# Designs tried in a protein design chat: miniprotein binders against q96jn8r1131to1294. Part 130

Target 1, 164 residues: q96jn8r1131to1294
Amino acid sequence: TLEFLENHGKNILLSNGNRTATRVASYNQGIVVINQPLVPQLLVQVRIDFLNRQWTSSLVLGVITCAPERLNFPASACALKRAAWLLRGRGVFHNGLKICEKFGPNLDTCPEGTILGLRLDSSGGLHLHVNGVDQGVAVPDVPQPCHALVDLYGQCEQVTIVNP
Short names: E, the ipSAE of ESMFold2; O, the ipSAE of OpenDDE; V2, 0.75 times the mean of E and O plus 0.25 times the DockQ between their complexes.

## First folded at step 12 (miniprotein)

Design ti10 (at its last look DockQ between E and O 0.87; V2 from the best seeds 0.84)
Fold by ESMFold2, look of step 12:
Structure ti10 (fold): chain B 164 residues (1-164), chain A 98 residues (1-98)
Amino acid sequence: as target 1 above (164 residues)
Amino acid sequence: DELEEKIREIILRAMELVRKGELEEALELIVEAIRLAVENKDKELLVVAIWLIAYIARKLGDPELLEKVLELAEEAYELTKDPDIKYYIERLEKALEE
């Protein structure tokens, strides 16, 4: 079953059988990683539970291709300069480099209750789903194995895994 | 610096072309980005550029291009030691077997 890994950002508290992550301090140090690698038929979904609109930026969603169990996470996912493929705002980033200016909705404006999903297609393309609707290929080819990552950044204070 | 920003802009433009299906034009840009990243010793941007040229080469499927990009990726691996490049090398090798 899908859970957040015990290795996570230091401002994260896990609950609900490690299926819910809450950022309990500050605006950063909120990286969490899903405990299973993505495979073509696996859709990893998280629901945005709580937002603090005091901040202008919100969560970052994506994948990492390095082993997550003992990785030392930076304060924010945007500081990952290797092995990372991230969606932030409307942009898509690889290792901190913007590779697409506009893809899908603006994550900074997604309201509480939004369900965000990631999956790989058979060609290694990374897809974003929003409330069950496939937004298409965000990144055409990512290395495997990779793990889904969420950074509870800024506005985003809690997410819950909603997969079966 | 100014050269780093130029490389970033070239890679972004190359990705725009890839999304439009203009793979040969994207290839021209990413070759230039790689040349500049090597000259500037920018290992981080080199890793990103190698990802993209390896993808483009596999989509185009030309064996001669695949061989040249494989050699380039092997050189980039020696410079960077990034495990993702090793994955790209393996994908290029598999593409050549067909």
Scores: ipSAE 0.828, ipTM 0.922, lowest interface PAE 0.8, mean pLDDT 93
Fold by OpenDDE base, look of step 12:
Parts: sequence; structure tokens; C-alpha cells
Structure ti10 (fold): chain B 164 residues (1-164), chain A 98 residues (1-98)
Amino acid sequence: as target 1 above (164 residues)
Amino acid sequence: DELEEKIREIILRAMELVRKGELEEALELIVEAIRLAVENKDKELLVVAIWLIAYIARKLGDPELLEKVLELAEEAYELTKDPDIKYYIERLEKALEE
């Protein structure tokens, strides 16, 4: 079963069999990683459960290619400078470098209830799904194995892994 | 750093071209980015540039280009020791077998 790993950001509280992550303090230190690596055709999805509107930015979604069990998480995913492919706002980032300025919907404005998914295709392309709609390839040729990462940042205070 | 910023912009433009399917133009840009990254000893940007050139080379499928990019990736791996580059090397090697 898909769960968030126990190795997570300092402000995260896991519940619901580790399928729900809640940031219980501040606006950062909210990184979580899903236990099973992405494999081709596996769709991993999370639902935005709760947004705190006092902040402007929202969650960051992506993948890491390093071992998540041993990773010392920074305060935010944006500080990852290696082994990281991230979606923030409408931008796509690789190791902190913006490689695409406009992709898919703006993650900073996704409302509560939005279901965000990640899927690798047979060519190693990383797809973003939004409410069941494939937005296309966000990142081509992602190294494998890789793990889905969610940074509960800013507005985003709770997410839950949901089955397709 | 002005040079670093230049490299960043080149990579961004190269990726945009890739998304448009303009691979030959993207290749020219990313080669320049790699050259500058090596010159500036920017290991982080080098990793990103190697990722992108490896992808472009595989998409173009030219064996001679693949060989050259493979060599470049191997050199970059020695410089950075980034395990993702090792993955790209494997992908390039597989492409050469096709």
C-alpha cells in the first residue's frame, strides 16, 4: 500500500495509516515522501485536504532519485539541489533550476479537493495528473528508481494519498 | 554570478526548444551551456545540462552524436560523481545498441 515514509519534515504529523500528512506548525518543514518508488504506469495521487489562506504559496510536487529513508530534509523542497525534479506554481525545476516556466495549472491556486497525480510513462517521462486529467510530460527522462515527494508548504496544510 | 545566470538562461531556452521539438537548435544551446558550466566549474548546472543533452541525443538517435555525448557524460560523472549521470550513461549505452 502507498504510504508516507516516517522520515519526513519536522512539522509533519502522519495519520490515517500514514496516508494523511498534516503540517501542524509554521509554513515549512513539511516535506513527505511516498514509500513505493514510481514505476511505469503506476499513478500516485494525493488530495489537497486543507489550505490555510494566510499564506500565498502552496504545495510543491515532484520526485527524488536519492534514498528517501536517509535523506535529511531541508525546510523546503526548493532547497534540494540534487536528485530532485519539482513542480512549483506553473514552473518545473530540476535541482533548483527552472527548466519550464509554464506547465499545467498553477499549483499555488489549486483549491481544496484537488487531486494531483504523478505517473511515469514507458519512456521515463513524468506526467502530472490533475483531477484525473493527464497534463502531459512535465519532465522527460527521469532517473529510476524515484519517489514521489510532496512539500506541504505555505497554504497547503494537509494532503491524503488517494487511490485512482 | 553573471556567467552562472547565462548558463541558467541557456538551459531554460534549450528545454523550451526541446518541448517544441526543435532538437537540433536545443542541442547547440546545451552544448554551449556545458562548455560554460565546465569553464565556470559549476557542477550543479553541469548535471542538469548533461541530463538534457543525453535526452536530446537519444531523441535524435544519431550514433556518432550518441558516442560523443556518452563520452561527455562519463567525463561529467568523474567531475560530479552524481549518480543520476550514471543513469544517463546507461540510457545512452542502451540507445547505441539499438
Scores: ipSAE 0.836, ipTM 0.923, lowest interface PAE 0.5, mean pLDDT 95
ESMFold2 (binder alone), look of step 12: mean pLDDT 83; pTM 0.810

Design ti11 (at its last look DockQ between E and O 0.91; V2 from the best seeds 0.89)
Fold by ESMFold2, look of step 12:
Structure ti11 (fold): chain B 164 residues (1-164), chain A 98 residues (1-98)
Amino acid sequence: as target 1 above (164 residues)
Amino acid sequence: DELEEKIREIILRAMELVRKGELEEALELIVEAIRLAVENKDKELLVTAIWLIAYIARKLGDPELLEKVLELAEEAYELTKDEDIKYYIERLEKALEE
């Protein structure tokens, strides 16, 4: 079954059988990782449960391509300088380098209830889904194995893994 | 500093060309970005540039290009020790086996 890993940001509390992650302090230290690598038949989906619009930026979504069980997470996913492919705001980033100005929706504006999904296609392309709608390939040829990552940053205080 | 920003801009433009399917033009840009990243000793930008040139080379499928990019990726692995480059090397080797 899909769960968030016990290795997570220090401000995260896991609940609901480790399917729900809540950031319980501050605006950062909210990185969580899904416990299974992405494979072509696997669609990992999370629902945005709770937003605090006091903050200006919101969640980051993406993948890491290194083993997640003992990784030392930085305070924010944007500080990952290795093995990270991230969707942030309107952009796509690899190891902190912007590689696309605009892809899909602006994550900073997604409301509560939005369901965000990640999957790999057969060619290793990373796809974003929004409320069940495939947004296309965010990143071609992502190294495998990789794991889905969510950073409950800023506005985003709770997400839950949901079935496709 | 100034050179780092130039390399970042070249990589972004190369990726824009890849998304448009203009692989040959993207290749020219990413080769330049790699040359500059090596000169500037920018290991982080080199990793991204290697990902992109390896992808471009596999899409173009030219054996001579694939061999050159494989050598480049092997050198970049030694410089960076980034484990994702091993994945790119394996993909390039497989592409050469035709």
Scores: ipSAE 0.842, ipTM 0.925, lowest interface PAE 0.7, mean pLDDT 93
Fold by OpenDDE base, look of step 12:
Structure ti11 (fold): chain B 164 residues (1-164), chain A 98 residues (1-98)
Amino acid sequence: as target 1 above (164 residues)
Amino acid sequence: DELEEKIREIILRAMELVRKGELEEALELIVEAIRLAVENKDKELLVTAIWLIAYIARKLGDPELLEKVLELAEEAYELTKDEDIKYYIERLEKALEE
């Protein structure tokens, strides 16, 4: 069963069998990691449940290749400088370095109800899915094993893991 | 740091070329980025550059290039101790077996 790990950002409250993450304070410290590593060809999805328009930025989505249960999370995913591949806005980042300026839809403008998915293909490419539509390879050749990461940042206050 | 910024821009441009399928041009750029990263002791940028050159080399499939990039990746691991580079090394080794 897919669920968020108990090791999470300080402002996160888990519920619904740890399938729902809610940021209950401020705009940051909202990183969560899904318990099982990504398995090739399997789609992992989260739904944006609630947005708070008080803020401008939104969630960050990606993967980490280090052991998540022992990770001390920074206040935001953008501060990760190792073992991190992230999608923010329309950009793709590796360890804080922008490697793509325009990829897929702008995550900062995804409305409530949007379902975002990650999938490794048979070649190790990391795909982004938006409402079930494959947006293509965000990052080719991602190290494995890796775990899906969601940073409930800015506007994004709640997400839920949903089955495909 | 101006040189650091230059390296960052080269990597970004190289990845753009990769996405367009212009692998030979991307290779030239990423080689330069690696050279500069080593010179400037930018370990973090080096990790990303090694990832990308390893990918490019595998896509091109030239055995001689693969061997050279493998050696480069091994050296980069010694410099950075980044465990993800081990994964890239394994991928390169696998490609050489094909």
Scores: ipSAE 0.912, ipTM 0.957, lowest interface PAE 0.5, mean pLDDT 96
ESMFold2 (binder alone), look of step 12: mean pLDDT 83; pTM 0.814

Design ti12 (at its last fold request DockQ between E and O 0.90; V2 from the best seeds 0.89)
Fold by ESMFold2, look of step 12:
Structure ti12 (fold): chain B 164 residues (1-164), chain A 98 residues (1-98)
Amino acid sequence: as target 1 above (164 residues)
Amino acid sequence: DELEEKIREIILRAMELVRKGELEEALELIVEAIRLAVENKDKELLVTAIWLIAYIARKLGDPELLEKVLELAEEAYELTKDDDIKYYIERLEKALEE
């Protein structure tokens, strides 16, 4: 069963059998990681449960390519300087470097109830799904193994892992 | 840092070309970005540039290019110690054996 790892940002409270992550303070320290690596057959999906519109930016979604169990998380996923491939707003970033300015919809505008998905294709391409619709390859040739990551940043205060 | 910003812009443009399927033009840009990143000692940008040139080389499939890019990736691993580069090296080695 997919769950969020117990190693997570310090402002996160896990619930619902570790399938729901809530940021309970501030606007950051909200990184969570899915407990299984991505494989081509696996679609990891999270639903945005709660947004607080007093913040301007929203969640970050992506993968890390290093072992997550003992990783020391920074305050925000965008500060990761190694092993991180992230989608933020409409941008795609590798280790903090923008590598695509416009991919898929703007994550900062996704409403509560949006279901966001990540999967690898057989060639190692990272795909974003939005409400069941494949947005295409965000990043070709992502190193494996990798784990899905969500940063409950800014507006995003709660997400839940859901089945496809 | 004017040179760092130039390298960032080159990598972004190379990725735009890759998404359009213009792999040979992307290769020209990313080779330049790698040389500048090494000169500027920008290890973080070098890691990204190596990922992209390794992908381009494998997609083009030219054995001479694959061998050159493998040498670049090996040097970049020694400079950066980034384990993701080991993954790219393994993918390049496999491509050469086939």
Scores: ipSAE 0.875, ipTM 0.938, lowest interface PAE 0.6, mean pLDDT 93
Fold by OpenDDE base, look of step 12:
Structure ti12 (fold): chain B 164 residues (1-164), chain A 98 residues (1-98)
Amino acid sequence: as target 1 above (164 residues)
Amino acid sequence: DELEEKIREIILRAMELVRKGELEEALELIVEAIRLAVENKDKELLVTAIWLIAYIARKLGDPELLEKVLELAEEAYELTKDDDIKYYIERLEKALEE
């Protein structure tokens, strides 16, 4: 069963069998990691449940290649400088370095109800899915094993893991 | 740091070329980025550059290139101790067996 790990950002409250993450304070400290590593060809999805329009930025989505159980999470995913591949806005980042300026839709403008998915293909490419539509390879040749990461940042205050 | 910024821009441009399928041009750029990263002791940028060159080398499939990139990756691992580079090394080794 897919669920968020108990090791999470300080402002996160887990519910619904740890399938729902809610940031209950401030605009940051909202990183969560899904318990099972990504398996090739299997889609992992989260739904944006609630947005607070007080802020401009929104969630960050990606993967980490280090052991999530031992990770001391920074206030935001953008501060990760190792073992991190992230999608923010329309950009793709590796360890804080922008490696793509325009990829897929702008995550900062995705409305409530949007379902975002991650999938490794058979060649190790990391795909982004938006409402079931494959947006293509965000990152080729991602190290495995890796775990899906969601940073409930800025506007994004709640997400839920949903089945494909 | 101006040199650091230059390296960052080269990597970004190289990845753009990769996405366009212009692998030979991307290779030239990423080699330069690696050279500069080593010179400037930018370990973090080096990790990303090694990832990308390993990918390019595998896509091109030239055995001689693969061997050279493998050696470069091994040296980079010694410098950075980044475990992800181990993964890239394994991928390169597998490609050489094909």
Scores: ipSAE 0.912, ipTM 0.957, lowest interface PAE 0.5, mean pLDDT 96
ESMFold2 (binder alone), look of step 12: mean pLDDT 83; pTM 0.809
ESMFold2, fold request of step 13: ipSAE 0.861, 0.843, 0.845; ipTM 0.935, 0.928, 0.930
ESMFold2 (binder alone), fold request of step 13: mean pLDDT 84, 84, 84; pTM 0.829, 0.827, 0.830
OpenDDE base, fold request of step 13: ipSAE 0.906, 0.907, 0.906; ipTM 0.955, 0.955, 0.954

Design ti14 (at its last look DockQ between E and O 0.89; V2 from the best seeds 0.89)
Fold by OpenDDE base, look of step 12:
Structure ti14 (fold): chain B 164 residues (1-164), chain A 98 residues (1-98)
Amino acid sequence: as target 1 above (164 residues)
Amino acid sequence: DELEEKIREIILRAMKLVRKGELEEALELIVEAIRLAVENKDKELLVTAIWLIAYIARKLGDPELLEKVLELAEEAYELTKDPDIKYYIERLEKALEE
């Protein structure tokens, strides 16, 4: 079963069999990683459960290619400078470098209830899904194995892993 | 660093071209980015540049290009020791077998 790993950001509280992550303090220290690595054609999805409107930015979604169990998480995913492919706002980032300015919907403006998914295709392309709609390839040729990462940042205070 | 910023911009532009399917133009840009990254010893930017050139080379499918990019990736791996580059090396090797 898909769960968030126990190795997570300092402000995260896991519940619901580790399928729900809640940031219980501040606006950062909210990184979580899903236990199973992405495999081709497997769709992994999370639902935005709660947004705190006192902040402006929202969650960051992506993958890491290093071992998540041993990773010392920084305060935010944006500080990852290696082994990280991230979607923030409408941008796509690799190790902190913007490689795409406009991709898919703006993650900072996704409302509560939005279901975000990640899927590797047979060519190693990383797809973003939004409410079941494939937005296309965010990153071609992502190294494998990789794990889905969610940074509960800013507005985003709770997410839950949901089955397709 | 002005040169670092230039490299970052080139990579971004190259990726835009890739998304448009303009692979030959993207290749020219990313080659320049790699050259500058090596010159400026920007290891982090080099990793990203190697990812992109490896992808472009595989999409173009030219064996001679693949071999040259493979060599470049191997050199980059020696410089950076980034395990993701090793993944791209394997992808390039597989492409050469096709």
Scores: ipSAE 0.908, ipTM 0.956, lowest interface PAE 0.5, mean pLDDT 96
Fold by ESMFold2, look of step 12:
Structure ti14 (fold): chain B 164 residues (1-164), chain A 98 residues (1-98)
Amino acid sequence: as target 1 above (164 residues)
Amino acid sequence: DELEEKIREIILRAMKLVRKGELEEALELIVEAIRLAVENKDKELLVTAIWLIAYIARKLGDPELLEKVLELAEEAYELTKDPDIKYYIERLEKALEE
């Protein structure tokens, strides 16, 4: 059973059997992590449930390559300087370094109802899915084990894990 | 500031070449980025550069290159202590066995 891990950002409230995460304050402190590592057969999908367009930036999506159960999360995923591969806007980042300027759609413009997915391919490449459509390899050969991470940042106030 | 920004730009450019399949050109750039990151003592950029050169070397598959990159990754681990570099070392060692 995929759930958000109980170790999460300070402004997150988990509900719906820990399958829904809501940011209940401010614009940050909204990091959540999926409770199982990615394996090639696993597609982790979240639906954007609610956006607040008063903010200019939106969610960050990616993976963390260190154990998440006891990790002390920063206020924002973009402040992770180790063990992090993140998609933000159209950019791909490793430990805060931009490694791709334009990959997939602009996450800051995805509307409510968008379903975003992450999976590893058999070669260890990290794929983004958008509404069921594979966007290709965001990051070749990500270290394993890794866990999917969502930062309910700015515009993004609620996401729900959905089954494929 | 200026040297760090140069290293960042070189890594981004090397990754663009990797996405185009221009692995040998990407290798030349990432070797330069590693040299500059070591010289500038930029441990964070070195971790990313090691990830990329290890990936490039495994894709090219040349045993002599793999051995050289393994030595670089081992040195980078001692400099950075980043556990992800141990993963890259293991992948390089496995590639040499094949």
Scores: ipSAE 0.867, ipTM 0.934, lowest interface PAE 0.6, mean pLDDT 93
ESMFold2 (binder alone), look of step 12: mean pLDDT 83; pTM 0.793

Design ti15 (at its last fold request DockQ between E and O 0.87; V2 from the best seeds 0.88)
Fold by ESMFold2, look of step 12:
Structure ti15 (fold): chain B 164 residues (1-164), chain A 98 residues (1-98)
Amino acid sequence: as target 1 above (164 residues)
Amino acid sequence: DEREEKIREIILRAMELVRKGELEEALELIVEAIRLAVENKDKELLVTAIWLIAYIARKLGDPELLEKVLELAEEAYELTKDPDILYYIERLEKALEE
């Protein structure tokens, strides 16, 4: 059973058997991590439940390549400078460095109800899925083990883990 | 930093070429990015550049290139101590054994 880890951003409230994460304050401190590493055949999906459009930026989605259980998370995923591969806005970032200008949809404009998925392919490529549709390889050859991360940033106030 | 920004631009361009399947051209760019990152002691950008050159080298499959890139990755590990580089080293070593 996929759940969000109890180690999470301080503004997160977990509910629904730890399958729903809600940011209950401010615009940040909203990092959550899925409780098991990505392996081939595992598709981790979250649905955007609630957005507050007064913010310009929205959620960040990606993976970390270090153990998440005792990690001290920064206020936002974008501040991670090690072990982090992130999809933010239109771009893909490694440790804060932009490595792709445009991949998949603009996360800042995804509406409520959008289902975003992450999986590894057999060669270690990280795939993004949007509403069940594979967007292709966002990052080739991600170090393993890696762990799916969502930052309920800005607009994004709630996400729920959903089954494929 | 002007020099740091240049390295970022080169890595971004090399990754664009990789996405297009232009591996040889991407290799030329990423070699330059590594040279600049080492010269400038930019450890964070070096980690990213090593990830990319290791991937390119394994896709090209030339044993001589793989040996050179393995040496670079080992040097980069000494400079950065980033555990992810150990993963790249392992992948390069596996590719050489085949």
Scores: ipSAE 0.875, ipTM 0.939, lowest interface PAE 0.6, mean pLDDT 93
Fold by OpenDDE base, look of step 12:
Structure ti15 (fold): chain B 164 residues (1-164), chain A 98 residues (1-98)
Amino acid sequence: as target 1 above (164 residues)
Amino acid sequence: DEREEKIREIILRAMELVRKGELEEALELIVEAIRLAVENKDKELLVTAIWLIAYIARKLGDPELLEKVLELAEEAYELTKDPDILYYIERLEKALEE
């Protein structure tokens, strides 16, 4: 069963069998990691449940290649400088370095109800899915094992893991 | 740092070329990025550059290139000790077996 790990950002409250993450304070410290590592053809999806329009930025989505249960999370995913591949806005980042300026839809403008998915293909490419539509390879050749990461940042106050 | 910014820009451009399928040109750029990263002791940028060159080398499939990139990756690991580079090394070794 896919669920968020108990090791999470300080402002996160888990519910619904740890399938729902809610940021209950401020605009940051909302990183969560999904328990099972990504394996080829496994589609992991989260739904944006609630947005707070007080802020401009929204959630960050990606993967980490380090042990998530022992990770000390920074206030935001953007502060990760190792073992991190992230999608923010329309950009793709590796350890804080922008490696793509325009990929997929703008995550900062995805409305409530949007379902975002991550999947590794047989070649190790990391795919982004949006409402069931494969947006293509965000990052080729991602190290394995890796775990899906969601940073409930800015506008994004709640997400829920949903099954395909 | 101007030099650091240059490296970042080169990597970004190289990845754009990769996405367009222009692998030979991307290779030239990423080699320059690696050279500069080593020269400036930019370990973090070096990790990303090694990831990308390893990918390019595997896509091109030239055995001689693969061997050279494998050496670069091994040296980069010694410099950075980043575990992800071990993954890239494994991928390169596998490609050489094909």
Scores: ipSAE 0.912, ipTM 0.957, lowest interface PAE 0.4, mean pLDDT 96
ESMFold2 (binder alone), look of step 12: mean pLDDT 85; pTM 0.831
ESMFold2, fold request of step 13: ipSAE 0.854, 0.852, 0.851; ipTM 0.932, 0.930, 0.931
ESMFold2 (binder alone), fold request of step 13: mean pLDDT 86, 86, 86; pTM 0.848, 0.850, 0.850
OpenDDE base, fold request of step 13: ipSAE 0.898, 0.901, 0.902; ipTM 0.952, 0.953, 0.953

Design ti16 (at its last fold request DockQ between E and O 0.88; V2 from the best seeds 0.89)
Fold by OpenDDE base, look of step 12:
Structure ti16 (fold): chain B 164 residues (1-164), chain A 98 residues (1-98)
Amino acid sequence: as target 1 above (164 residues)
Amino acid sequence: DELEEKIREIILRAMELVRKGELEEALELIVEAIRLAVENKDKELLVTAIWLIAYIARKLGDPELLEKVLELAEEAYELTEDPDIKYYIARLEKALEE
């Protein structure tokens, strides 16, 4: 079963069999990683449960290619400078470097209830799904194995892993 | 650093070309980015550039290009020791076997 790892950001509280992550303090320190690595044909999805409109930015979604159980998480996913492929707003980033300016919907404006998914295709392309709709390849040729990462940042205070 | 910013912009533009299917033009840009990254000793940018050139080379499928990019990737690994480059090397080697 898909769960968030116990190794997570300092402000995260896991519940619901570690399928729900809640940021219970501040606006950061909210990184979580899903336990099973992405493999081709596996769709991993999270639902935005709660947004706090006090903030302007929202969650960051992506993958890491390092061992998540040993990762010392920074306050924000944006601080990752290695082994990180991230979707923020409409941008795609590799190790903090913007590699795409306009991709898919703006993650900062996704409402509560939005279901966001990640999937590797047979060619190693990382796809973003939004409410079940494939938005296309966000990153071609992502190194494997990799793990899905969610940074509950800014507005995003709770997400839950959901089945396809 | 002005040179660093230039490299960043080239990589971004190269990726845009890749998304448009303009692989030959993207290749020219990313080669320049790699050259500049090595010159400026920008290891982090080099990792990203190697990822992209490896992808472009595999998409183009030219054996001679694949060999050259494989060599670049191996050199980049020696410089950066980034584990992800090992993955790109393996992908390039597999492409050469096809």
Scores: ipSAE 0.915, ipTM 0.958, lowest interface PAE 0.4, mean pLDDT 96
Fold by ESMFold2, look of step 12:
Structure ti16 (fold): chain B 164 residues (1-164), chain A 98 residues (1-98)
Amino acid sequence: as target 1 above (164 residues)
Amino acid sequence: DELEEKIREIILRAMELVRKGELEEALELIVEAIRLAVENKDKELLVTAIWLIAYIARKLGDPELLEKVLELAEEAYELTEDPDIKYYIARLEKALEE
């Protein structure tokens, strides 16, 4: 079964069999990683459970291409300068460099109940799903193995892993 | 800083062209971005640029281009020591065997 990895941001509390992550303090220190690497048949989905609209920015979603079990996470995923492919707002970033201005929906405006999914296609392309709908290839040829990452940043206070 | 911003803009534009299927134009831009990143010693930007040129070369499929990009990726690995470049090298090597 998919679970959030025990190595996570300092402000995260895991519950519901490690399938739910809650940020219990501040606005950052909320990085979580899925405990299995992405493979072509695997769709990792999380539901946005709780948002605090006091903040203007929201969650970051993506993958890391290095081993996550003992990684020291920064305060926010945007500070990752190696091995990171991230979707933030409408942008796509590699190691902090914007490589696409607009892909998929604006994550900063996704409401509670939105289900966000990540999968690799057979050629190594990273796909975003939104409420079950494939948004296409966000990033071609992502290195493998890679692990799905969610940063419960700003507005986003809770997400839950859900079945496809 | 000014040169760093120029390299970032070139890479972003090259990726836009890739998304449109304009691979030959994207190749021209990304070659320039790599040249500038090496000159400016921007190791982080070089890693991203190598990812993109390796992808473009595999999509175009020209053996001569693949060989040149493989040499470039090997040099970039020596400069950056980024393990993800080894992944790109392996994909380039596989494409040359096919």
Scores: ipSAE 0.878, ipTM 0.938, lowest interface PAE 0.6, mean pLDDT 93
ESMFold2 (binder alone), look of step 12: mean pLDDT 84; pTM 0.820
ESMFold2, fold request of step 13: ipSAE 0.862, 0.860, 0.863; ipTM 0.933, 0.934, 0.935
ESMFold2 (binder alone), fold request of step 13: mean pLDDT 85, 85, 85; pTM 0.837, 0.837, 0.836
OpenDDE base, fold request of step 13: ipSAE 0.907, 0.913, 0.909; ipTM 0.955, 0.957, 0.956

